# VHH binders against Uncharacterized protein MJ1128, part 32

Target 1, 280 residues: Uncharacterized protein MJ1128, of Methanocaldococcus jannaschii (q58528)
Amino acid sequence: SQPLYSENPVIQYFKNPKPFTVENVNMPVTYYGTICGKYIGYQITPHNVNEEARKCFYKYFKLKDKNPKEAERYLKRGLFLTEYLISQADKETAEVDEKNITFIVWRYNFEFPLYNLSKGWRGALCQAGCLKTLYLAYEATGDERYLNYANLAINAFKVPVEKGGLLKIRIYKNKSYYWFPEYASENPPYVLNGFITATLWIGDFGNKTGNADALYLYKEGLKSIKTFLPMYDAGDWSYYDALGHRCNKHYEHLHRLQMLWLYNKTGDEIYLKYYKKWRE
Below, E stands for the ipSAE of ESMFold2; O stands for the ipSAE of OpenDDE; V2 stands for 0.75 times the mean of E and O plus 0.25 times the DockQ between their complexes.

## First folded at step 20 (VHH; framework vhh_enristomig)

Design A3 (from v1 with Y32W; at its last fold request DockQ between E and O 0.87; V2 from the best seeds 0.00; counts 0 for: unsure alone 64.4 < 65)
Fold by ESMFold2, fold request of step 22:
Structure A3 (fold): chain B 280 residues (1-280), chain A 127 residues (1-127)
Amino acid sequence: as target 1 above (280 residues)
Amino acid sequence: EVQLLESGGGEVQPGGSLRLSCAASGFTFSSWAISWYRQAPGKQREWVSTITEGGSTNYAESVKGRFTISRDNAKNTLYLQMSSLRAEDTAVYYCAKELSYDELWEYFTSGTPHDYWGQGTLVTVKP
């Protein structure tokens, strides 16, 4: 139903570049310095790329009726960064419960010694950020190609970490619960804020598109947030992860914002309880 | 564009009652938590009450038992029924729309503010 090429002029610009050309572009970087004696340095990561792309799309939507020329510049940059993310995505297939699941996933091309992660590691927060970026690109352009990639990105959350995906099962009182680890490994640290954000962005995607897998994963994620939340209570403060590390002030503030937001959306008193209990 | 218009303020005697209204437009009113805040002269704005999209309510301790928040989704209107008014309730009262999670995250990561406030309505409780 879509033509062989996009009707959007900005998309046409990025789909068919002149072969073998060099373009100087402004890419976001993160400086990691030295971690556990290993120099990591400046890195371009899918996480900081998807964050910059989302900022561009938000500015586009804010300005499109007020300053169309400036808005178009943000749209062009947002789409450029989104196309970069698409070019970095690994397409994989894994067998889960006797069914093949095809998905795309974004990886970090460096070690992360703090959590003992080898080159090529992935995380649910980064993945959900890429998912959100793809949806924003679809919202801005109407180009179904972005929605198709977003649907493939959702599938990574259905695939166990052990098979290259982003689903970890946590057991509590002989019951299985879904978790989407920010730092994916066989034994992840279960960082709370990233799991909450990934769950909420999966849910937003499901609500806006009707994607049944996203809606199911959202419900399972919410169930897990509620179930495991007491494990992150340090009294008048909160834990960052399941290893007992207390939040710094910045992430304690985020946890309080997340609790209030969840209360406002669900009406569940557990979130209001921790919003009131956790100080910053 | 989100718009919030407060009304119903005025002068009242101590122990009196007022009903504030907030007319909302530019968003799907029934899908969002909405709050009342107030600001007394020379003081910071303080939270008063919130009603969630599902109708759950919560109140600041200073107004609990005296104020009642409600919503009429058919009329896109938020209400604050105030009773047993005291001199310390004198303030400009504002209604505010909850942020989307995207707006919350943008605030957290970049400090970009998102504020959806009305112009306010003055409530004066005579000494």
Scores: ipSAE 0.687, ipTM 0.837, lowest interface PAE 0.9, mean pLDDT 88
Fold by OpenDDE, look of step 20:
Structure A3 (fold): chain B 280 residues (1-280), chain A 127 residues (1-127)
Amino acid sequence: as target 1 above (280 residues)
Amino acid sequence: EVQLLESGGGEVQPGGSLRLSCAASGFTFSSWAISWYRQAPGKQREWVSTITEGGSTNYAESVKGRFTISRDNAKNTLYLQMSSLRAEDTAVYYCAKELSYDELWEYFTSGTPHDYWGQGTLVTVKP
């Protein structure tokens, strides 16, 4: 059953979050250690939060008919983390093609020296994950509030990076292509796996909701993946980004999984080609 | 709940033919790639063939040219036509639904296995 907004304990919790504390709420904490000589330490990131939230929702869906009581625990946690994400989202408005687009975006609360990102940087993978999380919350509860936020989140992918969004136009042979950078900047590294994941999650959202923007972005994203795949070919291995960084074994494995999945989904031989070519 | 039921297995002579079927339920069959796997005694399970959502086919080198995967979306059924069977083709054959991307991502990030398999059907190739 759909919980009432006014009676939702999670909503009530965030209504008066002062002072905010993560004590006894088991927030996802990630240890980053030192990156390029800068100590980053323990961080709560929107990326890890949405990941945990999604896991909770997935557990909920698996258990809701088998063990409702246990399922409810996962739902509660998923919703808690979702509300946290909502509380951390920045709402922005930008003019694109003479139209104002309002969107929400999630930012990281620490610098990422590896790619020269300052505190407050954003990325498409995280954004898409948050988008999915919001949709899962909607699916679980029927609360359109979550869908509304999801729609705001998708809008970020229509807004150029230069205007605070997550759309980067990437030029190849005098043609323009859409990219959603995992690390958004004026000159992003164009990480491949993050772009693929973001694209697929955007597509999933479009397919489930009928959101025309998401469907369009998904189509453009797929076009870009196919177009730029050769640039990520390091022979029997793949590049992690467009800067020439080779994948580690972990991300190489991901690339191959993504290629296989894309082939299975689309039937495009190019994905199968690289699946076979790249090793792990 | 995803359900897969394999059938059509049996004993056949080398050079013979056999057609396996997999009846699927619990998901939108036409929206998924479906695969055949096999496991010989004492060996690991190995991929045999996949048919994509759009109907493209892919085969392991060991079965290419001999096996044909197909699907009937109206019947929610996957097929494997096997010809020129060899002793080394002896195995339990399994039908498998491919993972959603979310499941794949979960597997990648958490290592949690997501497998959709039937009970399998035994194929024995003996002289």
Scores: ipSAE 0.892, ipTM 0.952, lowest interface PAE 0.5, mean pLDDT 92
ESMFold2, look of step 20: ipSAE 0.651; ipTM 0.825
ESMFold2 (binder alone), look of step 20: mean pLDDT 78; pTM 0.770
ESMFold2, look of step 21: ipSAE 0.613; ipTM 0.824
ESMFold2 (binder alone), look of step 21: mean pLDDT 78; pTM 0.771
OpenDDE, look of step 21: ipSAE 0.789; ipTM 0.891
ESMFold2, fold request of step 22: ipSAE 0.638, 0.620; ipTM 0.818, 0.837
ESMFold2 (binder alone), fold request of step 22: mean pLDDT 77, 78, 77; pTM 0.765, 0.772, 0.759
OpenDDE, fold request of step 22: ipSAE 0.795, 0.768, 0.778; ipTM 0.898, 0.893, 0.895

Design A4 (from v1 with K64Q; at its last look DockQ between E and O 0.46; V2 from the best seeds 0.55)
Fold by ESMFold2, look of step 20:
Structure A4 (fold): chain B 280 residues (1-280), chain A 127 residues (1-127)
Amino acid sequence: as target 1 above (280 residues)
Amino acid sequence: EVQLLESGGGEVQPGGSLRLSCAASGFTFSSYAISWYRQAPGKQREWVSTITEGGSTNYAESVQGRFTISRDNAKNTLYLQMSSLRAEDTAVYYCAKELSYDELWEYFTSGTPHDYWGQGTLVTVKP
């Protein structure tokens, strides 16, 4: 089975001495429940923080010409959550092909027993969500500091998982392929939906900024989606990961949406094939 | 603001032809797949055809070989050439813009709908 996400926020109030000031103190919370017999419970993660921040920025962009006062409230909350993410990022440097790459990365502060992940694990979906959040903050404000952080965040996808990054090389028919694992480890489960989303958000960043590394990673990611897609076919249903876990109804619906979107974007018939075959 | 305006509907005899147009504005037309849908009286709205941003086309089984979707990106216009029309093709025809991936993700995570439809054009094929 897959973890269940909760939309029930915990309202948190801070009593902060000056100079620290917090305008919006409630943080998004996800309820993970019990995973493989271990209670994980309620967590504040960079994933649900970046998701909440993005929703705030989308509301800001929708409302800024219609209701500027309400739009400003969403902008302030979006920026607050973005600054929280920046404060939580780990800045690292790794040597890759005799070149030093400096990047930032976000980590989860709890274990994830389904995939045997210890505290401090990271994931490509979360990383790409933070990347998109940083770009949205730049788009909303024009403040290049956010773009600079986004460029550091993209660099994590160039660094192998074994060196603290988010790039995994996947071998198929004697060829090497790029993968951005949602649950990064030496032998990741290769969750499909998160890889697709990370690839597409990397591509969006590359297209909007001209970042050559993002554009290259996007092209490699698209190649890998197509190449590995048949491995996730369970007949009239799809697999969530490469470990044989079938999707629940919620993620099967997402896979079907992703197939149709990829067909509409690329014209490649393989995506239409699986859209029609997988019967959520 | 996304705007889609269908035209070219009308009455036609069985076996006849019509060409529908959809004028689009408020978005980068060439960057999105665009589709035709139709809704017959008393029926659910159904997909007819899609043209991708790269020009690949796909059709519902019921119209394959009789309808041709095309786009003119310079004019921001989608077309549907309809031939060999049958009484069962009688419907209001709508053009629709496909979602961006971010809109798709927001729908998935939050249930927020994103629907980009025109007002439709009526095609009547006489019995």
Scores: ipSAE 0.729, ipTM 0.840, lowest interface PAE 0.8, mean pLDDT 88
Fold by OpenDDE, look of step 20:
Structure A4 (fold): chain B 280 residues (1-280), chain A 127 residues (1-127)
Amino acid sequence: as target 1 above (280 residues)
Amino acid sequence: EVQLLESGGGEVQPGGSLRLSCAASGFTFSSYAISWYRQAPGKQREWVSTITEGGSTNYAESVQGRFTISRDNAKNTLYLQMSSLRAEDTAVYYCAKELSYDELWEYFTSGTPHDYWGQGTLVTVKP
């Protein structure tokens, strides 16, 4: 059984964590090389960190009853990375509809020339991944501190991109739709898979916690996915973004998996349509 | 360990009916969508039907109106009632645990397989 917060030595250890260094654990490092003539090199990104953290938590949950000692190692790593994410999050406040919303957001520490993003750019996929990571930490430990951070993280999706958040209003046929851009900017490329993933993770958070904002955002996100899917149809293939970039095989495969998953989850035939139409 | 065991296959005449079963173990059955797949000789495996955690059902167009998927969570068993069987329904039928989205994402990012299916049960439709 999962030890109580007060009885878990790992949790106790991280109650007051030491300053983070790359030497503490095997930090996820991603090599970006050169992008559009700009050398980006090796980076520690909140995206990859939350990914590794989630993997650790998943392993923990899988092993906690089978091999507690090994499970604890994964828990420790997951929590370490989660704390790192917390340390890297920026806390912001924005006025939305005459209300102040406080949120946390994760930023990248390098420019992304491909989409003309400056250092400090942010994205919904990363944000949602961090959100999920925080929730997993909460699930693993029962520490409401993580849930509180998760609630702050979800708030970013209620705040317009122009005000530092991750909500982009996308207009189609004189109607407004919610979008959560994987690459947040005034004119985002509207990457599809990132939006879908973010939406689903937001939904998962809402379903698990009852967070009304998350549930609402999830509903709006699904509406947007269905509405804009035709724009990503390249015939027997799909577009990666709204700029007309076709998917590579890797992302095409992801799109099809997402379509099938969404169909099975929602029963909406539009997803099945594109699952069948798109090839890989 | 996840285990899925299909049963109920056999020979049947065109227009006949057959009921397949899939006994599941090694995971929380009620928490997952479960699907039937089939593979005919020389063909790729194809999706047949899915029943979600909540009991929603989906079907391939080729079997719509003829097949009925159901589940008994208390028995950890998946069923496929097949009616109006056709020659083209001849295949090995597999039940599969569908991935949660998290599992799907993990698969996508890491390449680690998380899907499971059984050994299958053969259905032969012939006069």
Scores: ipSAE 0.417, ipTM 0.739, lowest interface PAE 1.3, mean pLDDT 90
ESMFold2 (binder alone), look of step 20: mean pLDDT 79; pTM 0.781

Design A5 (from v1 with Y32W H114M; at its last look DockQ between E and O 0.52; V2 from the best seeds 0.00; counts 0 for: unsure alone 64.4 < 65)
Fold by OpenDDE, look of step 20:
Structure A5 (fold): chain B 280 residues (1-280), chain A 127 residues (1-127)
Amino acid sequence: as target 1 above (280 residues)
Amino acid sequence: EVQLLESGGGEVQPGGSLRLSCAASGFTFSSWAISWYRQAPGKQREWVSTITEGGSTNYAESVKGRFTISRDNAKNTLYLQMSSLRAEDTAVYYCAKELSYDELWEYFTSGTPMDYWGQGTLVTVKP
């Protein structure tokens, strides 16, 4: 059995932190360079951290029965990064429909000029990735602490962006739809792939845990994807966001993969339609 | 561990019929889309058909109207009924499980291909 909360040396480290250095722990670092004339440089983002953490957990699960020693190394790293994410999460409370909702949210520690985002901006893709990471940590260890954090993370998707959460109501033909913006703001660009990924990860969490909120959000998300897909159709190509930015080849490929996957999962013909229509 | 085992291949004359089977294990069969691929000698592997989780079917243009994909979830078995076989249908036929979204995402982000394939079954169409 894996050591739980109080016995995990990684957790102990965070309880009694030593001076933090990137060098010794091989933190995921991303070079952003200069964006719109603003030098962003090297950043440690919750997005990349959760991605690395998830990879570690996946390796752990693959190796745990084949090579326990090596698996343990990946587990340790995954948990370390997970704890880092926990340490970086902001805990908030907002009133929604006369109810107080407590949630945690991850923020970026730099501005993103491309979408006019100030330091401290947040996004649904990152949030969902962190959510998944927490769940993987729970799955790996059985430590309900991680599940509790995951439940707090999912709550952010129930809270309007205007109240600090990650729910944006998107109107189409006088009907309201749920959106989880990859770049949360009053007027988000409504990036498609991030929304799809977030939706699917939310769904996965719901399916695995039975979390009713996650399941509901997943259904609403799918509804929104289908509803708004035509707006992202650029003919034989797709738009990256609702602002009219066309995908590069990289994200076009992702959109097609997502369409095919969604079709295979749901059987909805609309996904197959766009899979066939869009090229790469 | 995901396991896929194809069977039913053999030699058949043009215009003939053949039914392939794929026995699956190591995952919840009914929860996944499953596909047939084929690889002819000297050619790249190509997609043939997919049946979705819900039972929707899709076919390559080259086999549409001639091949029928189906599944028996109770038996964890995928089928490919082939009719009106042609020489160009000669290939090793593979059963494949679709990737989870997480696996797909990993592939997208890392470039590491992940595939679940059987060993294949040879279909030879010749007079």
Scores: ipSAE 0.845, ipTM 0.925, lowest interface PAE 0.6, mean pLDDT 92
Fold by ESMFold2, look of step 20:
Structure A5 (fold): chain B 280 residues (1-280), chain A 127 residues (1-127)
Amino acid sequence: as target 1 above (280 residues)
Amino acid sequence: EVQLLESGGGEVQPGGSLRLSCAASGFTFSSWAISWYRQAPGKQREWVSTITEGGSTNYAESVKGRFTISRDNAKNTLYLQMSSLRAEDTAVYYCAKELSYDELWEYFTSGTPMDYWGQGTLVTVKP
């Protein structure tokens, strides 16, 4: 049996040996240990880096008018981590519907045996987090270079997984739906919480910038959330993925938060229904 | 700056009624969902009710049928009409501007405190 995603990975910041930098930068790291008999160990992932960078930008925006000196410290750290992400991005071009789409994508440089992923795998949650980070860097500095990278990052969601991107077509009742898989592969596990988050962050980017592709992807993602949500209903709790793995309490709580948030923003009763039905 | 100020709390007998208010300022009130939360002694804060930007309402099962949330966008004020009060309703009641999704994600992953809570108003239902 495969362990659930929520029980194995450590994606939160934790202490390592004191980082060596002029800026006193803590580089976030996750300890994966051994997964399915394969040692993964300590990893610096784009996901952990974009989470830390976003925290820095949020603190900058909170403090910039109250304590400019402290705010500048967070700005410098956020930008350092953003530049690290840019340095790690792969720029690719793929032909989609007889058009060339140029995009950037972030990859994990280790295998992930839980979902049978080889080194170099990618995921929509990580991608959307990097997209958000780039936009925050643009918002903080006005530097158009960050917005240019963000527009390239959004393009990955237009490119099929089979061509190196982050779009998977999911079939239900003879209809095709957009999905942005957290664990991209030919047959992804369709993890729900990451798809919801990626969809909402794509939508936020589209709303803030007017990017027409992001707005379209957002609308298509919302349709898919609503359409597939019943498949994740396990009664008074929810499934983590489309493979039948139930959420642990931590991710069940996230699903409930996501349902309430979606109801508050959309007014669609389906989200309130599952918020009330799924108990912790 | 976002400010939320609860009022209308007090002591009440079982079966009684009470009306809570939340005065809001520092944001476009009509554009946000606003919620009531409560925290009983020794318990974690729990969600009570939300009213959306469009006026749709929802309630925790424990208060459904007894509590009514409403808003007056002209006065930037949120209300909670409480009736058929019980001892288990004793708590400090907070209003909150609902989180952006970014704030929700940071709260979930890091436990970051929400920045947009009121000071709270105490409701005590006598035993």
Scores: ipSAE 0.564, ipTM 0.816, lowest interface PAE 1.0, mean pLDDT 86
ESMFold2 (binder alone), look of step 20: mean pLDDT 77; pTM 0.757

## First folded at step 21 (VHH; framework vhh_enristomig)

Design B2 (from A3 with S56N; at its last read DockQ between E and O 0.53; V2 from the best seeds 0.71)
Fold by ESMFold2, last read:
Structure B2 (fold): chain B 280 residues (1-280), chain A 127 residues (1-127)
Amino acid sequence: as target 1 above (280 residues)
Amino acid sequence: EVQLLESGGGEVQPGGSLRLSCAASGFTFSSWAISWYRQAPGKQREWVSTITEGGNTNYAESVKGRFTISRDNAKNTLYLQMSSLRAEDTAVYYCAKELSYDELWEYFTSGTPHDYWGQGTLVTVKP
């Protein structure tokens, strides 16, 4: 779990906490502060590592024909962070419907008291970000090893949270619906923005690779977004989760962006309705 | 490199008609929602109309019934047919490409702007 680089990025963030930029450290960190009376502090999470890696790959693709030397710098950093993520992945096998499913997952190495999560918890948003990072590494290099890990990462969404995966079944009007919880637990808070993002990134993977499981999970996720969306309506504002917590302005803005994007992609008027209804 | 080039602007009498075009290149045009926006002198830029990937259309209330958005995916061209023009329609008109979800997420998480706009075409409705 030690940094693979010459300098410890946590120490760099402690020395210069105000400018928390990835460019100033080897590893990205997030400052969580104190949550429900417990100091969580600075954390290197798979979520912020996969986000930095993706930014590096996007820069590589943008620059590769314009400034190859600068592009190579981003490629090397993106691959370094991707190899770090691979080194941190837990490989597991679970029996689901009489079939063995082998998958990899990424875990948070700290507790999250807001949702009563113990050290080692996992989430669908982080998982989908790692999935996308692995695919981008494959696209950048052609190295099938990255695609093989991505296929193992998608499998986590087929495994129930109770068996170490990221699939939760939500019941509505006596029908079962798929959910990929950002904060995975037996009774997750059903945070909306992370579920939408995970669903869309699963779909992107499925569309680009033809992975049948990803395409199926995407279809089921879209059905659940539409079905449960009214539960997140607080009037001219939206709820962050299914526990009744209203979004702050930052996440309300994200919900509005997600509604408009979904409308533009699907043409379904329900998304335009909530885009217009939820105002800052 | 995404490129958008508006054309078809000019002067027109009240009640008249114009057809704006937006030539697009550098992306798979048929896979994206494309929009028209406008900016009147001294005003903020405002949304006018969107046509989705699947051909669904939506309009600002101020132009509904008078403007028609359309696309020709074979020619990578977006159109805005404007009729019953009024003085309030005087503006520079811009076409804009929808963000990918990845670009939307990057904007949200990092504040990095992703904007795909043309240079605009001026429409002047005579008094």
Scores: ipSAE 0.657, ipTM 0.816, lowest interface PAE 1.0, mean pLDDT 87
Fold by OpenDDE, last read:
Structure B2 (fold): chain B 280 residues (1-280), chain A 127 residues (1-127)
Amino acid sequence: as target 1 above (280 residues)
Amino acid sequence: EVQLLESGGGEVQPGGSLRLSCAASGFTFSSWAISWYRQAPGKQREWVSTITEGGNTNYAESVKGRFTISRDNAKNTLYLQMSSLRAEDTAVYYCAKELSYDELWEYFTSGTPHDYWGQGTLVTVKP
């Protein structure tokens, strides 16, 4: 019989690893090369790490009943990468509305010249991906430690960018809207697809856990998407960001996929409008 | 494993009608949005219609008012009633279980194929 999660030696291993243990694993390393004349080179990013972790968990869930042995390999890798992410997260406390909010956030250990980001920059898409990863780990193991970290991760979206978080207030017609910037800065480019994904992942977390903050952030995020969609309309094409950069074919396709998905999810006609209007 | 099997295709004259069916298995049918797609010769596959798990129906502009999507959850079957058929409706029609957003994102980022559709059924509209 398949052991319970609590009895799984892989799970137990990662709950309390032995110090100075060398994990010789295939870590996702991203080659950035030279960006805007600056050599960035090879980087281990929380974005790619959580992406790989999620993939592993997805494979695990698909295989756990079909091929438990193979599934365990994916579980092990997913959990390792999750633990790595946890170890790389910065724990911060910020005062928001006269209350202290403690959160964890993942930072990039290199500059990103394309958007004038300094070393240590952060982004909502990455954060949401890490959040997803933590929840997947929880789902796979039942270990509430992962859920606790996820709850800390979601708090980052309540904290203004200026205070180290991932909440940016975006003004439109003298009204304030929530934004979660893929590239967090004082003046972010407001990339659309990343915001959509982050919003939806936050929503998923809220729906699955009942986290009130996540649910609220999700609602505000959806409101923002609908509000700002017209600004990303380039006619028969869409803008990638609020700076006026047009999508390439790849991201145009993503926007359309997102529009259709959102339309079918919510029934809001505005998504259908742009699904129809934008081409690829 | 998700399995979808389309049927009901055939040749019809312009202005005619056809009813497509899609038999689904391998997942909780009632819990998912199900869609019709079509692929015309030399063209990319395009979205035609979706019926959500809640029963809401959505249509591409090109088929709105002519096509009707419906589902029978007890039979795990999706339908597409096509009327006022046009030459441009000629295509292989596919039914598909809609992706979760996570699956959609994975598809986009990794190129994982959308494999939640059947072999399709050919609809030919010609004079």
Scores: ipSAE 0.892, ipTM 0.943, lowest interface PAE 0.5, mean pLDDT 94
ESMFold2, look of step 21: ipSAE 0.645; ipTM 0.819
ESMFold2 (binder alone), look of step 21: mean pLDDT 79; pTM 0.774
OpenDDE, look of step 21: ipSAE 0.834; ipTM 0.914
ESMFold2, fold request of step 22: ipSAE 0.614, 0.587, 0.632; ipTM 0.816, 0.828, 0.821
ESMFold2 (binder alone), fold request of step 22: mean pLDDT 78, 78, 78; pTM 0.771, 0.772, 0.767
OpenDDE, fold request of step 22: ipSAE 0.699, 0.691, 0.681; ipTM 0.870, 0.883, 0.879
ESMFold2, last read: ipSAE 0.621, 0.599; ipTM 0.816, 0.838
ESMFold2 (binder alone), last read: mean pLDDT 78, 78, 78; pTM 0.772, 0.770, 0.773
OpenDDE, last read: ipSAE 0.694, 0.680; ipTM 0.891, 0.887

